# Ledger of designs, part 24: miniprotein binders against b1l550

Target 1, 279 residues: b1l550
Amino acid sequence: MRLPEELLERARDIHSEAPSHRIKLDRVGSFGLKVPVEFKGFLLLAEADVWVSLPEGRRGVDLSRQVEAIYELSNPPKDPFSLCREAAISLLEKLNYADSSGVSIRFDAPLQDGESLKYYGVEISSIASDEIINKIRVEILGMTACPCTAELIRAYKSSEIAATHTQRSLGILEVSTKAEHPDPDKLASIIERAMSSPLRTYTKRPDEGGLVIRSLSNARLAEDVVREMIHLFLEEFGHLPEDTHILAAVRSMESVHMHDIYAERSFSLDEIRKEISSH
Below, E stands for the ipSAE of ESMFold2; O stands for the ipSAE of OpenDDE; V2 stands for 0.75 times the mean of E and O plus 0.25 times the DockQ between their complexes.

## First folded at step 15 (miniprotein)

Design k1 (at its last look DockQ between E and O 0.87; V2 from the best seeds 0.00; counts 0 for: pae E 1.54 > 1.5)
Fold by ESMFold2, look of step 15:
Structure k1 (fold): chain B 279 residues (1-279), chain A 113 residues (1-113)
Amino acid sequence: as target 1 above (279 residues)
Amino acid sequence: GSPELAELIRRAVRLLRVALLILKYLGDPEALERAKKYLEEAEEIIERLAEEGDPELLELVDKLIKLLELLARALEELKKLGNPDAIEEAKRLLREARELIRELREELRQLES
């Protein structure tokens, strides 16, 4: 049903009123939108969030204008980085009371794995105010092998067992920068190379054996996975602005424990360079 | 304070800030045309502010005029369709404009306090 448009002249404009409690809000938006994106030749259905700031003197946000901003730009589908940037600016154009805007787009990125596919998680954001700050988070699973248990088993004289516990570990790189978003494939590669071994969608028996042997030969503590991620990140992305912020983390689903282990380091490029150069 | 004049300044700064974002981050001809329209709208507000002649606002109005000029020049350079020298000149103009916007917003906050 569609109501007569002339009612708009008689009804209170609730959104433009002052609220009873004059408190500004940092993010008011529409979350969990489904938008099509084109990524590396794939047409994907991504999840998007859009928001704006709300000043203390304005009661509500024109939510339909927010949704309009991103959906107008998503047809025809385009790459998610362009969509993110363009929508963040469009939000400020359409919502003239907002001081800042933001867009987040989440999708699973396809990755070739033999004759099959695997994937890794990507979330990108663009926050617009006086400039745009770009953020990207990449998550990918790998295998880790415990070096402490490997050393104990190596030292064990009466055993024919060459082993340690191995487990899936989720590696995370999150980058916030004034530059363009880093290439997500390169971030995923950094995470996988920091692990003891990559995961495969499936393997044949000889390949599975080789994968396990490789992981044992490259046993790493969760702490050292994070350190290696940082080292590899600096080699590839040390050219980013000095105030670029990074979070490097791993969540290891330890196969011998009822709980996970977590290691994390956050830093700016300026901070980490000073730390490394002091040694 | 002078709430009506402060609101006009706030609107002008916002229009110029949106134009800056378009000029810096979007490159298609339709985006450049939208930026031009925002600059024209801001110019109308700046002319109104200049006609008021409020002594407390003279420095702010002068900065708004300079900001408008910087962005208009950046727009003209970007219309040169990917000329590398024009792109570098536009980047220089936009960096200067961004700093001026930060100054204007800080001064506007002090005026409204």
Scores: ipSAE 0.662, ipTM 0.877, lowest interface PAE 1.5, mean pLDDT 89
Fold by OpenDDE base, look of step 15:
Structure k1 (fold): chain B 279 residues (1-279), chain A 113 residues (1-113)
Amino acid sequence: as target 1 above (279 residues)
Amino acid sequence: GSPELAELIRRAVRLLRVALLILKYLGDPEALERAKKYLEEAEEIIERLAEEGDPELLELVDKLIKLLELLARALEELKKLGNPDAIEEAKRLLREARELIRELREELRQLES
């Protein structure tokens, strides 16, 4: 049953009323929307969050306008970077009482792996106020081999290639910058290169053996992986603004323990440059 | 100033800010037309504020006028498609506009406190 439109004229605009408590809210929005995006030639259904700030003098946000903003821009589907940026601006246009807006888009990004595909998780965001801050989070699985166990086994039984436990490890790079979003494929590549070895969707037996040998020959602690990620990031993205903020992290799903090992470093480009130069 | 005048100032700032964002980050012809519309709306508000002649708001109004001028000039430069010099000038103007918006916001917060 659709209510008569005339009732809307009689009803109070609840959202525009003064709240009982005059308090500004940082984010009010719709989370878990599904929007189509085009990424690397793929049409993907992504999850999206949209939000705006709410001033202290307004009770609520016109949520329908937020939803309209992103869906108007998502047809036809476009790249998620442009969608985030344009939607963030559109939110401020449509919700003229908002001082800030934000959009986040999440999906699994395809990554070519020979004749097959692997993937990484990506979250692309834009936050608009007096300027736009772009944020990107990339998560990709790799393989790590433990150097400690390898050393123990080497000491116990003399072997050129020491056996050790291997496990899946999730590498994470999160970048917040006033510049354009960094290339997520490059970020994924940095994470993979920082691991003992990448994962493969499809391997022939000889390739699988080679992958394992490579991992064993490049045994790395979770700490090593994070440090390598930072090092590689600086080589590739050192040109970003100095106030760019980075989170580098690894979650190792250790095969000999029931728990995971986690390591991280949060830093600005300015901060980390000073740290490295002091050495 | 009266609560009404303060709200007008806030509205003008929001309009100018969104115009700034459009000019800085989008720049397509449709976006430029939207920016123009917001600048026109802001201009109308600024004119009203100027007519009220509140001594306490004179400085803010002057800053709003300056901001409007910066953004209007940036818009005109961005319409000059394919001219690198015009693009650089637009970027300069937009940077200056951003700083002025920051100042205005801080001043507005002080007036409300």
Scores: ipSAE 0.722, ipTM 0.885, lowest interface PAE 0.7, mean pLDDT 91
ESMFold2 (binder alone), look of step 15: mean pLDDT 84; pTM 0.865

Design k2 (at its last look DockQ between E and O 0.92; V2 from the best seeds 0.00; counts 0 for: pae E 1.6 > 1.5)
Fold by ESMFold2, look of step 15:
Structure k2 (fold): chain B 279 residues (1-279), chain A 113 residues (1-113)
Amino acid sequence: as target 1 above (279 residues)
Amino acid sequence: GSPELAELIRRAARLLRVALLILKYLGDPEALERAKKYLEEAEEIIERLAEEGDPELLELVDKLIKLLELLARALEELKKLGNPDAIEEAKRLLREARELFRELREELRQLES
């Protein structure tokens, strides 16, 4: 049933009223929206959040306009980075009382893996005020091999057997910058190269043996995986603005423990360069 | 009076801020046309403010005029079919406009006190 349009002239516009308590809000939004995106030739169903700031003199946000802002731009589907940026601006066009807007878009990114596919997690954001700040978080699983146990076993069986415990580890890179979003495939590659070995969707036994040998030859502490991520990030993305902020982290599902191990470092490009150059 | 004129200043500033974002981060012809419409609407408001000539608001109105001029010039440069010199000039104009908008925003906060 559709109510008569003429009722709009009689009803109070609740959202445009002043609130009883004049307190501004930082984020008022619609979260968990499903939107189509085109990513590197794939049509994906992504999850999106949209929000705006709300000044102290305005009671509510026009929530239908929030949803309209992103859905209008998602047909036909386009790349998620353009959608994110354009929607953040559209939110301020449609809800011009806001000082800022934000859009986040989350999806599993396909990645070629031989004749098959694997995936990694991506979340991008654009936050608009008088400029846009772009954020991207990438998460991908890899394999780590413990160097401490490897050394102990080497000492015990100093001859021919290399062994240690191996496990899946989740690598994380998060970047906040005034520049365009870094390419998520490059961020995922940095994480994988920092691990002892990549993971595969499937392998034949000779290939599986090679992955295990690679991981044993490249045993790394979670701490050193994080350090390697930072090194590789600086090599690839050191050209970004100096106030670019990065978080690099690893959560390792240590196969010999009932719990995970976690290591992280956050920094700005200016900060880390000064730290490295002082050594 | 002053409350009505302050609201006009806020409306103009919001239109100019959206135009700034469109011009800086979007570049397609449809986006440029939207930015043009926002600048035209802001110009109408600024003309009303200038005719009033309220002494308490002169500095704010002067900032709005300057901001409108910078954004209008940036729009004209961006319409030059992607000329590299025009693109660099537009970037320079938009950088100046952003700094001016930050000053304007701070003054608008002081009015709310």
Scores: ipSAE 0.654, ipTM 0.875, lowest interface PAE 1.6, mean pLDDT 89
Fold by OpenDDE base, look of step 15:
Structure k2 (fold): chain B 279 residues (1-279), chain A 113 residues (1-113)
Amino acid sequence: as target 1 above (279 residues)
Amino acid sequence: GSPELAELIRRAARLLRVALLILKYLGDPEALERAKKYLEEAEEIIERLAEEGDPELLELVDKLIKLLELLARALEELKKLGNPDAIEEAKRLLREARELFRELREELRQLES
């Protein structure tokens, strides 16, 4: 049953009323929307969050306009970077009382692995106020081999390649910058290169053996992986603005324990440059 | 100033901000037309504010005018398709506009307190 539109004229605009408590809200929006995006030639269904700030004098946000903003821009599907940025601006256009807006888009990004595909998780965001801050989070699985166990086994049984436990490790790079979003494929590559070895979707037996040997020969602590990620990031993205903020992290799903090992470093480019230069 | 005038200033500022963002980050022909519309709307509000002549708001109104001028010039430069010099000039103008807007916003916050 559709209510008569005439009722809307008689009803109070609840959203425009003064709130009982005059308090500004930072984010009010719709979370868990599904929007199509085009990424590297793939049409993907992504999850999206959209929000705006709410001034202290307004009771609520026109949520329908938020949803309209992103869907109008998502047809035809476009790249998620442009979608985030354009939608963030559109939100401010449509919701003229908002001081800030934000859009986040999440999906699994395809990554070529020989003739097959692997993937990484990506979240692309844009936050608009006086300027736009772009944020990207990349998560990709790799493999780590424990150097400590390797050393113990080497000490116990003399072998050139010491056996050790291996596990899946999730590497995370999150970048927030006033520049354009960093290339997520490059970020994923940095994470993979920082680990003992990458994961492969499809391996032939000789390739699998080689992958394991590589991992064993490049045994790394979770701490090592994070440090390597930072090092590689600086080499590739050191040109970003100095106020760019980075989170580098690893969650190692240790195969000998029921719990995970986690390591992280949060920093600005300015901060980390000073730290490295002091050595 | 009257609450009404303060609201007009806020509205003008928001319009100019949106125009700034569009000019800085989008720049396609449709976006430029939207920006133009927002600038025109802001101009109408600013003219009204100027006519009221509230001495307490004079400084804010002056900043709005300057911001409008910067953005209008940036828009004109961006319409000059394919000219690298025009693009650089637009970027310069937009940087200046952003700084001015930041100042304006801070002043507006002080008025609300």
Scores: ipSAE 0.697, ipTM 0.876, lowest interface PAE 0.8, mean pLDDT 91
ESMFold2 (binder alone), look of step 15: mean pLDDT 82; pTM 0.843

Design k3 (at its last look DockQ between E and O 0.88; V2 from the best seeds 0.74)
Fold by ESMFold2, look of step 15:
Structure k3 (fold): chain B 279 residues (1-279), chain A 113 residues (1-113)
Amino acid sequence: as target 1 above (279 residues)
Amino acid sequence: GSPELAELIRRAARLLRVALLILKYLGDPEALERAKKYLEEAEEIIERLAEEGDPELLELVDKLIKLLELLARALEELKKLGNPDAIEEAKRLLREAYELIRELREELRQLES
């Protein structure tokens, strides 16, 4: 059923009214939208959130225009970074009462792994006000090997038993910057290189043995994985604006414990350079 | 009255801010045409404000005029498709416009307080 269009002239426009309590809102949006994106030759189904700020004098957001802002730009599919940026601006064009807008896009990114693919998590966002602030979060699993247990076992049998507990660890890099989004593959590579060994989709026994031996040769505390991620990030992305903010973290699913170990550090480029230079 | 003129200033400033975002972050001909339309809408509002001649709002209207001029020049440079010197000039103009938008927003907050 379609109601007569002229009813819009007679009905109250509830959204354009002033609210009873004049309180501005920072984020009013539509979350969990399905959006196609093109990423490095792959067509992916992404999940998007869109929002705007709402001034104290406006009761509600025009729902259809908010969703329209991203769906109009998503057909045909385009790269997620352009979609994110363009949709953030389109929200401000379509919703003239909003002071700021934001778009986030989440997808699993394919990564070549021998003759197969593996995947890592990506979430990007663009927040538009007087300028655009870009944010990217990358999550990828790797292997960590405990150096403390390795040393105890080595001391027990003088290297006849080369062993320690190993586990999957989730590495996280999150970057907020006024520059363009960092390349997610480079962020994923930094995380993997900081681990004791990467995870593979599959291996044959000689290659699997090699990965285990590599992990023992690169046994690392979770704390040192985070420090290595920071070192590698600075080497690759130290050119970003000084007010760029980074979070580096590892959540280790310790195979010998009922609980996880977690380490993180947040910093700006300016802050970390001063810290390193003070030593 | 002054509240209605302040609202016109806010609307013009917002149109110019949206044009800035388009010019800075989007560069295709269709986007440039949209930015041009927003500049034209802002110009109409600014002309109305200038005709009112309110002494209390003079500095704000002057900032709107300067902002419009900066963005119009940036648009003309960006129409020189692919010219590296024009792109750098547009970036310079847009940085100045960004700073002016920040100043304007601070002054508009003071009017609300």
Scores: ipSAE 0.703, ipTM 0.894, lowest interface PAE 1.3, mean pLDDT 89
Fold by OpenDDE base, look of step 15:
Structure k3 (fold): chain B 279 residues (1-279), chain A 113 residues (1-113)
Amino acid sequence: as target 1 above (279 residues)
Amino acid sequence: GSPELAELIRRAARLLRVALLILKYLGDPEALERAKKYLEEAEEIIERLAEEGDPELLELVDKLIKLLELLARALEELKKLGNPDAIEEAKRLLREAYELIRELREELRQLES
């Protein structure tokens, strides 16, 4: 049943009313939208969040306009980077009382693995105010081998390649910058290279053996992985603005424990450069 | 100034900010036309503010005018398709506009306190 449009004339606009408490809100929006995006030749259904700030003098946000903003821009499907930026601006256009806006888009990104595909998780965001800040979060699984157990086993049984426990580890890079979004494939590559070995979707027996041997020969603590991620990031993305903020983290799903090992470092490019130069 | 005039200033500032964002980050022909519309709307508000002649708001109005001029010039430069010099000039103008918007926002916050 569609209510008569005439009722809109009689009904007060609740959203435009003064609130009972004059307090600004940072984010008001719709979370968990599904929007199509084009990424590396794939058409993907992504999850999207859209929001704006709400001034203290306004009771509510016109949520329908937020939804319209992103869907108007999603047809035809486009790359998620442009979609985020354009939608963030469109939100400010459509909601003229908002001081800031934001868009986040999440999906599994395809990554070529020989003749097969693997994937990484990605969240692409843009936040608009007086300028646009672009944020990207990449999460990809790799494999780590424990150097401590390896050393113990080596000490117990003389072996050139010491056995050790291996596990899946989730590497995370989050970058927030006034520049364009960093290439998520490059970020994923950095994470994989920081691990003992990458994961493979498809392995033949010789390849599997080689992968394990590589992991054992490149045993790394969770701490080692994070440090390596930072090192590789600086090599690849050191040209980003100095105020660029980075989170590098790893969650190791330890195979000998019921719990995970977690390590992280949050830093700005300026901060980390100063730290490294001091050594 | 009157609450009404303050709201007009805020509205003009928001329009100019949106125009800035469009010019800085989009720059396609459709986007440029939208930016132009926002600049025109802002100009109308600024003219009204100038006519009111509130001495307490004079400085803010002057900043709005300057911001409008910067953005209008940037728009003109961006319409010069394929000229690297024009693009660089537009970028310069937009940087200056950004700084001015930041100043303006800070001043507006102070007026609300």
Scores: ipSAE 0.690, ipTM 0.873, lowest interface PAE 0.7, mean pLDDT 91
ESMFold2 (binder alone), look of step 15: mean pLDDT 82; pTM 0.842

Design k4 (at its last look DockQ between E and O 0.92; V2 from the best seeds 0.00; counts 0 for: pae E 1.6 > 1.5)
Fold by OpenDDE base, look of step 15:
Structure k4 (fold): chain B 279 residues (1-279), chain A 113 residues (1-113)
Amino acid sequence: as target 1 above (279 residues)
Amino acid sequence: GSPELAELIRRAARLLRVALLILRWLGDPEALERAKKYLEEAEEIIERLAEEGDPELLELVDKLIKLLELLARALEELKKLGNPDAIEEAKRLLREARELIRELREELRQLES
């Protein structure tokens, strides 16, 4: 039963009323929307969050307009980077009382692995105010081999290739910048290269053996992985603005423990450059 | 200034901000037309503010005018499709505009306190 539209004229606009407490809110929006995006030739269904700020003098946000904003821009499907930026701006246009807006889009990104596909997790965001801050978070699994156990085994049994425990490790790069979003494939590549070895969707027996040998020959602590990620990031993305903020992290699902090993570093580009130059 | 005039300033600033974002991040002809519309709306408000001649708001109004001019010039440069020099000039103007918006917003917050 659709209520008569006439009732809308008689009803108070609750959203435009003064709140009982005059307090500004930073984010009010709809979370967990599903929107189509085009990414690397794939049409993907992504999860999206949209929000705006709410001034102290307004009780509520017109949530329907937020939803409309992103869906209007999602047909036809477009790349998630443009969608984030355009939607963030559209939110400010449609909700003229908002001082800031934000859009976040999450999906699994396809990554070519020979004739097969692997994937990485990606979250693309844009936050609009006086400027737009673009944020991207990439998460991809790799493999790490423990150098400590390797050294113990080497000491116990003289072997050129020491056995050690291996595990899956999740590498994370999060970048916030006033520039365009960094290329997520490049970020994923940095993470993979920082690991002992990448993961493969499928392996032939010789390839599997080679992958393991490579991992053993490139044993890395979680700490090593993070440091390598930072190093590789600086080589590839050192051209970004100095105020660009980065989080580099790894979560190692240690195979000999019930718990994970975690390491991270948060930094700005200017900060880390100064740190490295001081050595 | 009167609460009404303060609201007009805020509205003008918001319009100009949106125009700035469009010009900075969106470059398609439709987006440029939207930006133009917002600039025109802001101009109308600024003209009204200027006519009121509130001495306490003169500085803010001057900043709005300057901001409008910067964005209008940037828009014209961006219409010159394919000219690298025009694009760079537009970027320069937009950077200056962004800084001015930041200043303006900070001043507006101080007036509300």
Scores: ipSAE 0.683, ipTM 0.865, lowest interface PAE 0.7, mean pLDDT 91
Fold by ESMFold2, look of step 15:
Formats: structure tokens, C-alpha cells, sequence
Structure k4 (fold): chain B 279 residues (1-279), chain A 113 residues (1-113)
């Protein structure tokens, strides 16, 4: 049932009133919206959050307007990076009392894996105020091989046994920048190349053997993986603004332990360049 | 100063800030038309502010005028679709405009005191 529009003249506009306590809010929004996106030829279901700042003198946000900002732009489905930025700007256009806005979009990105696909996690955001800050987080699984156990086995009785424990490791790159979002496939590639070996959707026995041999040839600690991710990131994305902030991390599901191993480093491009140039 | 004139300055500055974001990040013809409308609305407010001639607000109004000029020039360059010289000129204009917006926002906070 739809109520008559004429009631709007008699009803209080609760949202535009001053609140009892004049305290500004940093984020007021709608979270967990489902939106379609087009990513590199694929139509994907994404999850989005939208929000705005709320000034001290305004009691509430026009929530229908803020949801409208992203849904109007999602038909027809478009590139999630464009959708994210356009929606962040549209929020400011539709909600003229807001000083800032933000949009986050999460999806699983397809990646070619031989004749099949595999997927990795992507979350992007755009936060608009007097500029837009773009953030992207990429998570992808790879394989790591322990170099400590490999060395111990190699040294055992002059044996030529090439063995160690291997496990899945989750690599994470997070980038916050005033430039456009980095390409998530390039971030995923950096993470995979830093691992001992990639994971495959499926393999035949010779391919499986090849993955294991590759991992043994590239045995790496979680710490090594993080350092390699940083090195590869700087080679690919050293052109980004100097105040770009990066988090590089690995969570390794160690096959011989009851617990995971975690390593991370946060830095700005300016900070890491100064650190490296001192050696 | 006048609280009504300060509010007009805040409104004009916000319109110009939204136009800057559109021009910087959205380059399609429909977005450029929306930016143009925001610039026109801001221009009307700025003309009213200039007619008032409040001595305490003259520097803020001068910054609004310069900001409007920078964004209008950037819009005209962006309408030359695909011209690499025009794109580079628009980028230079938008960088200058962004710095001016930051200065303007800092000064607007002083009007609350």
C-alpha cells in the first residue's frame, strides 16, 4: 500500500530537524547492498556499502537518496571502479548537507587458470571530500614451501631428498592512494609471484608434480613472501603518489602447526624508498 | 561579517568542490554538463557576494572567483575530447583548483569562530 503524498505537508520532516545532541557523525549509511558489476567481461554480484558524513545540526540522513545514488548507476552494470567513484560523487550531489561520502564494493574476481577459472577477493572504496582517496584490498591464495625444513632434509646423511612441508598461504595487498585504483589483476599477480607456487583449480599428476617442484625451488618464509611482495609492488607501482599507503601481509596456514603464521608491513612510498636507499 | 553572506560563501564553495570532483574523475559529456550547471549556480552566488562588497569577506570572494575561473577553463579544455594537450592543461588547472579549495576550506572554518 502506498500512502498519499499529501501527508508530507502535515508530517514533521524528522530528518531535517536538529538533534537533541548536536554531535556530528563521521559515517551514516546503508551497508550490505547487492549490486551487479561488470569486471573484465564478467558480470559479477558485488556487495556494497554507502555512507555520508552527517553535520551536527542535522538529525538524520535521507537514506533512500543514498541508496538511490548507487542503484541508479548500477543499471546497466558497469566497471566497479567507475561505479565506486561515481557513486561517491553522486552521494555528495544528492545529500547536499554531507561534507564527505564513501562507497565500498566487494567481489570475487575471476582469474584465468589454464582452461578454467579461479577467484581472488577484491574490496575497493572511494572516499570523497575535497578530493577522492581510492583504496583497494586484494587477497589471493598461493602455496609456500618451508626453507628451514627443506635445508634440514637436504643435509640429512648427504641425502638428495628434495622435500619440505607445503601449505596454503593467503597473500594480502592493500593500497590507499589519491590516484586511480591499481589494477587488481596486477596486485594478484604480484602476490602469486611472491609465493613459492600458485594454486590451481585442478591438475593432472604431472602438473601437480610440477607445482610441488616449483614450490621447492622457491622455498620462502612468510617473511620472505612479504618482502618479495613489496619489491615487486615497487617495480610495478612506484609511479604512484609518494603519500600512497600500502599494507603487504601473508597469513600462512602452516601444515605442520596447530596455528597460522602471520607477517605484515605497512608503509608509504616515500617511507620505503628512504629505507631501501639507506642500504 | 554577515552570517547570511558567510552561508552563501559556504554554499558556493561546496558547489565548486563538487564540480571539481566531477571534472577530475568523471569525463563523460553528461557529467561535464552537470559540472557546468554547478559552476553556473556558484557564479550566481558569487555575483551576489561581489555586489555586497563586504570588506571582511573580500579575500574569500576573490578566491571563489579564481576557483570558478580555473574550473570553467578546465571544463572548456575537457570538452575538447581526446585532445592530449587539452587534457594536460585541464589536469594543471584542476591541481591548482584543488589547492585553492583546501585553502578556502581552512579559511571557512575561521567564520565559525
Amino acid sequence: as target 1 above (279 residues)
Amino acid sequence: GSPELAELIRRAARLLRVALLILRWLGDPEALERAKKYLEEAEEIIERLAEEGDPELLELVDKLIKLLELLARALEELKKLGNPDAIEEAKRLLREARELIRELREELRQLES
Scores: ipSAE 0.657, ipTM 0.873, lowest interface PAE 1.6, mean pLDDT 89
ESMFold2 (binder alone), look of step 15: mean pLDDT 81; pTM 0.835

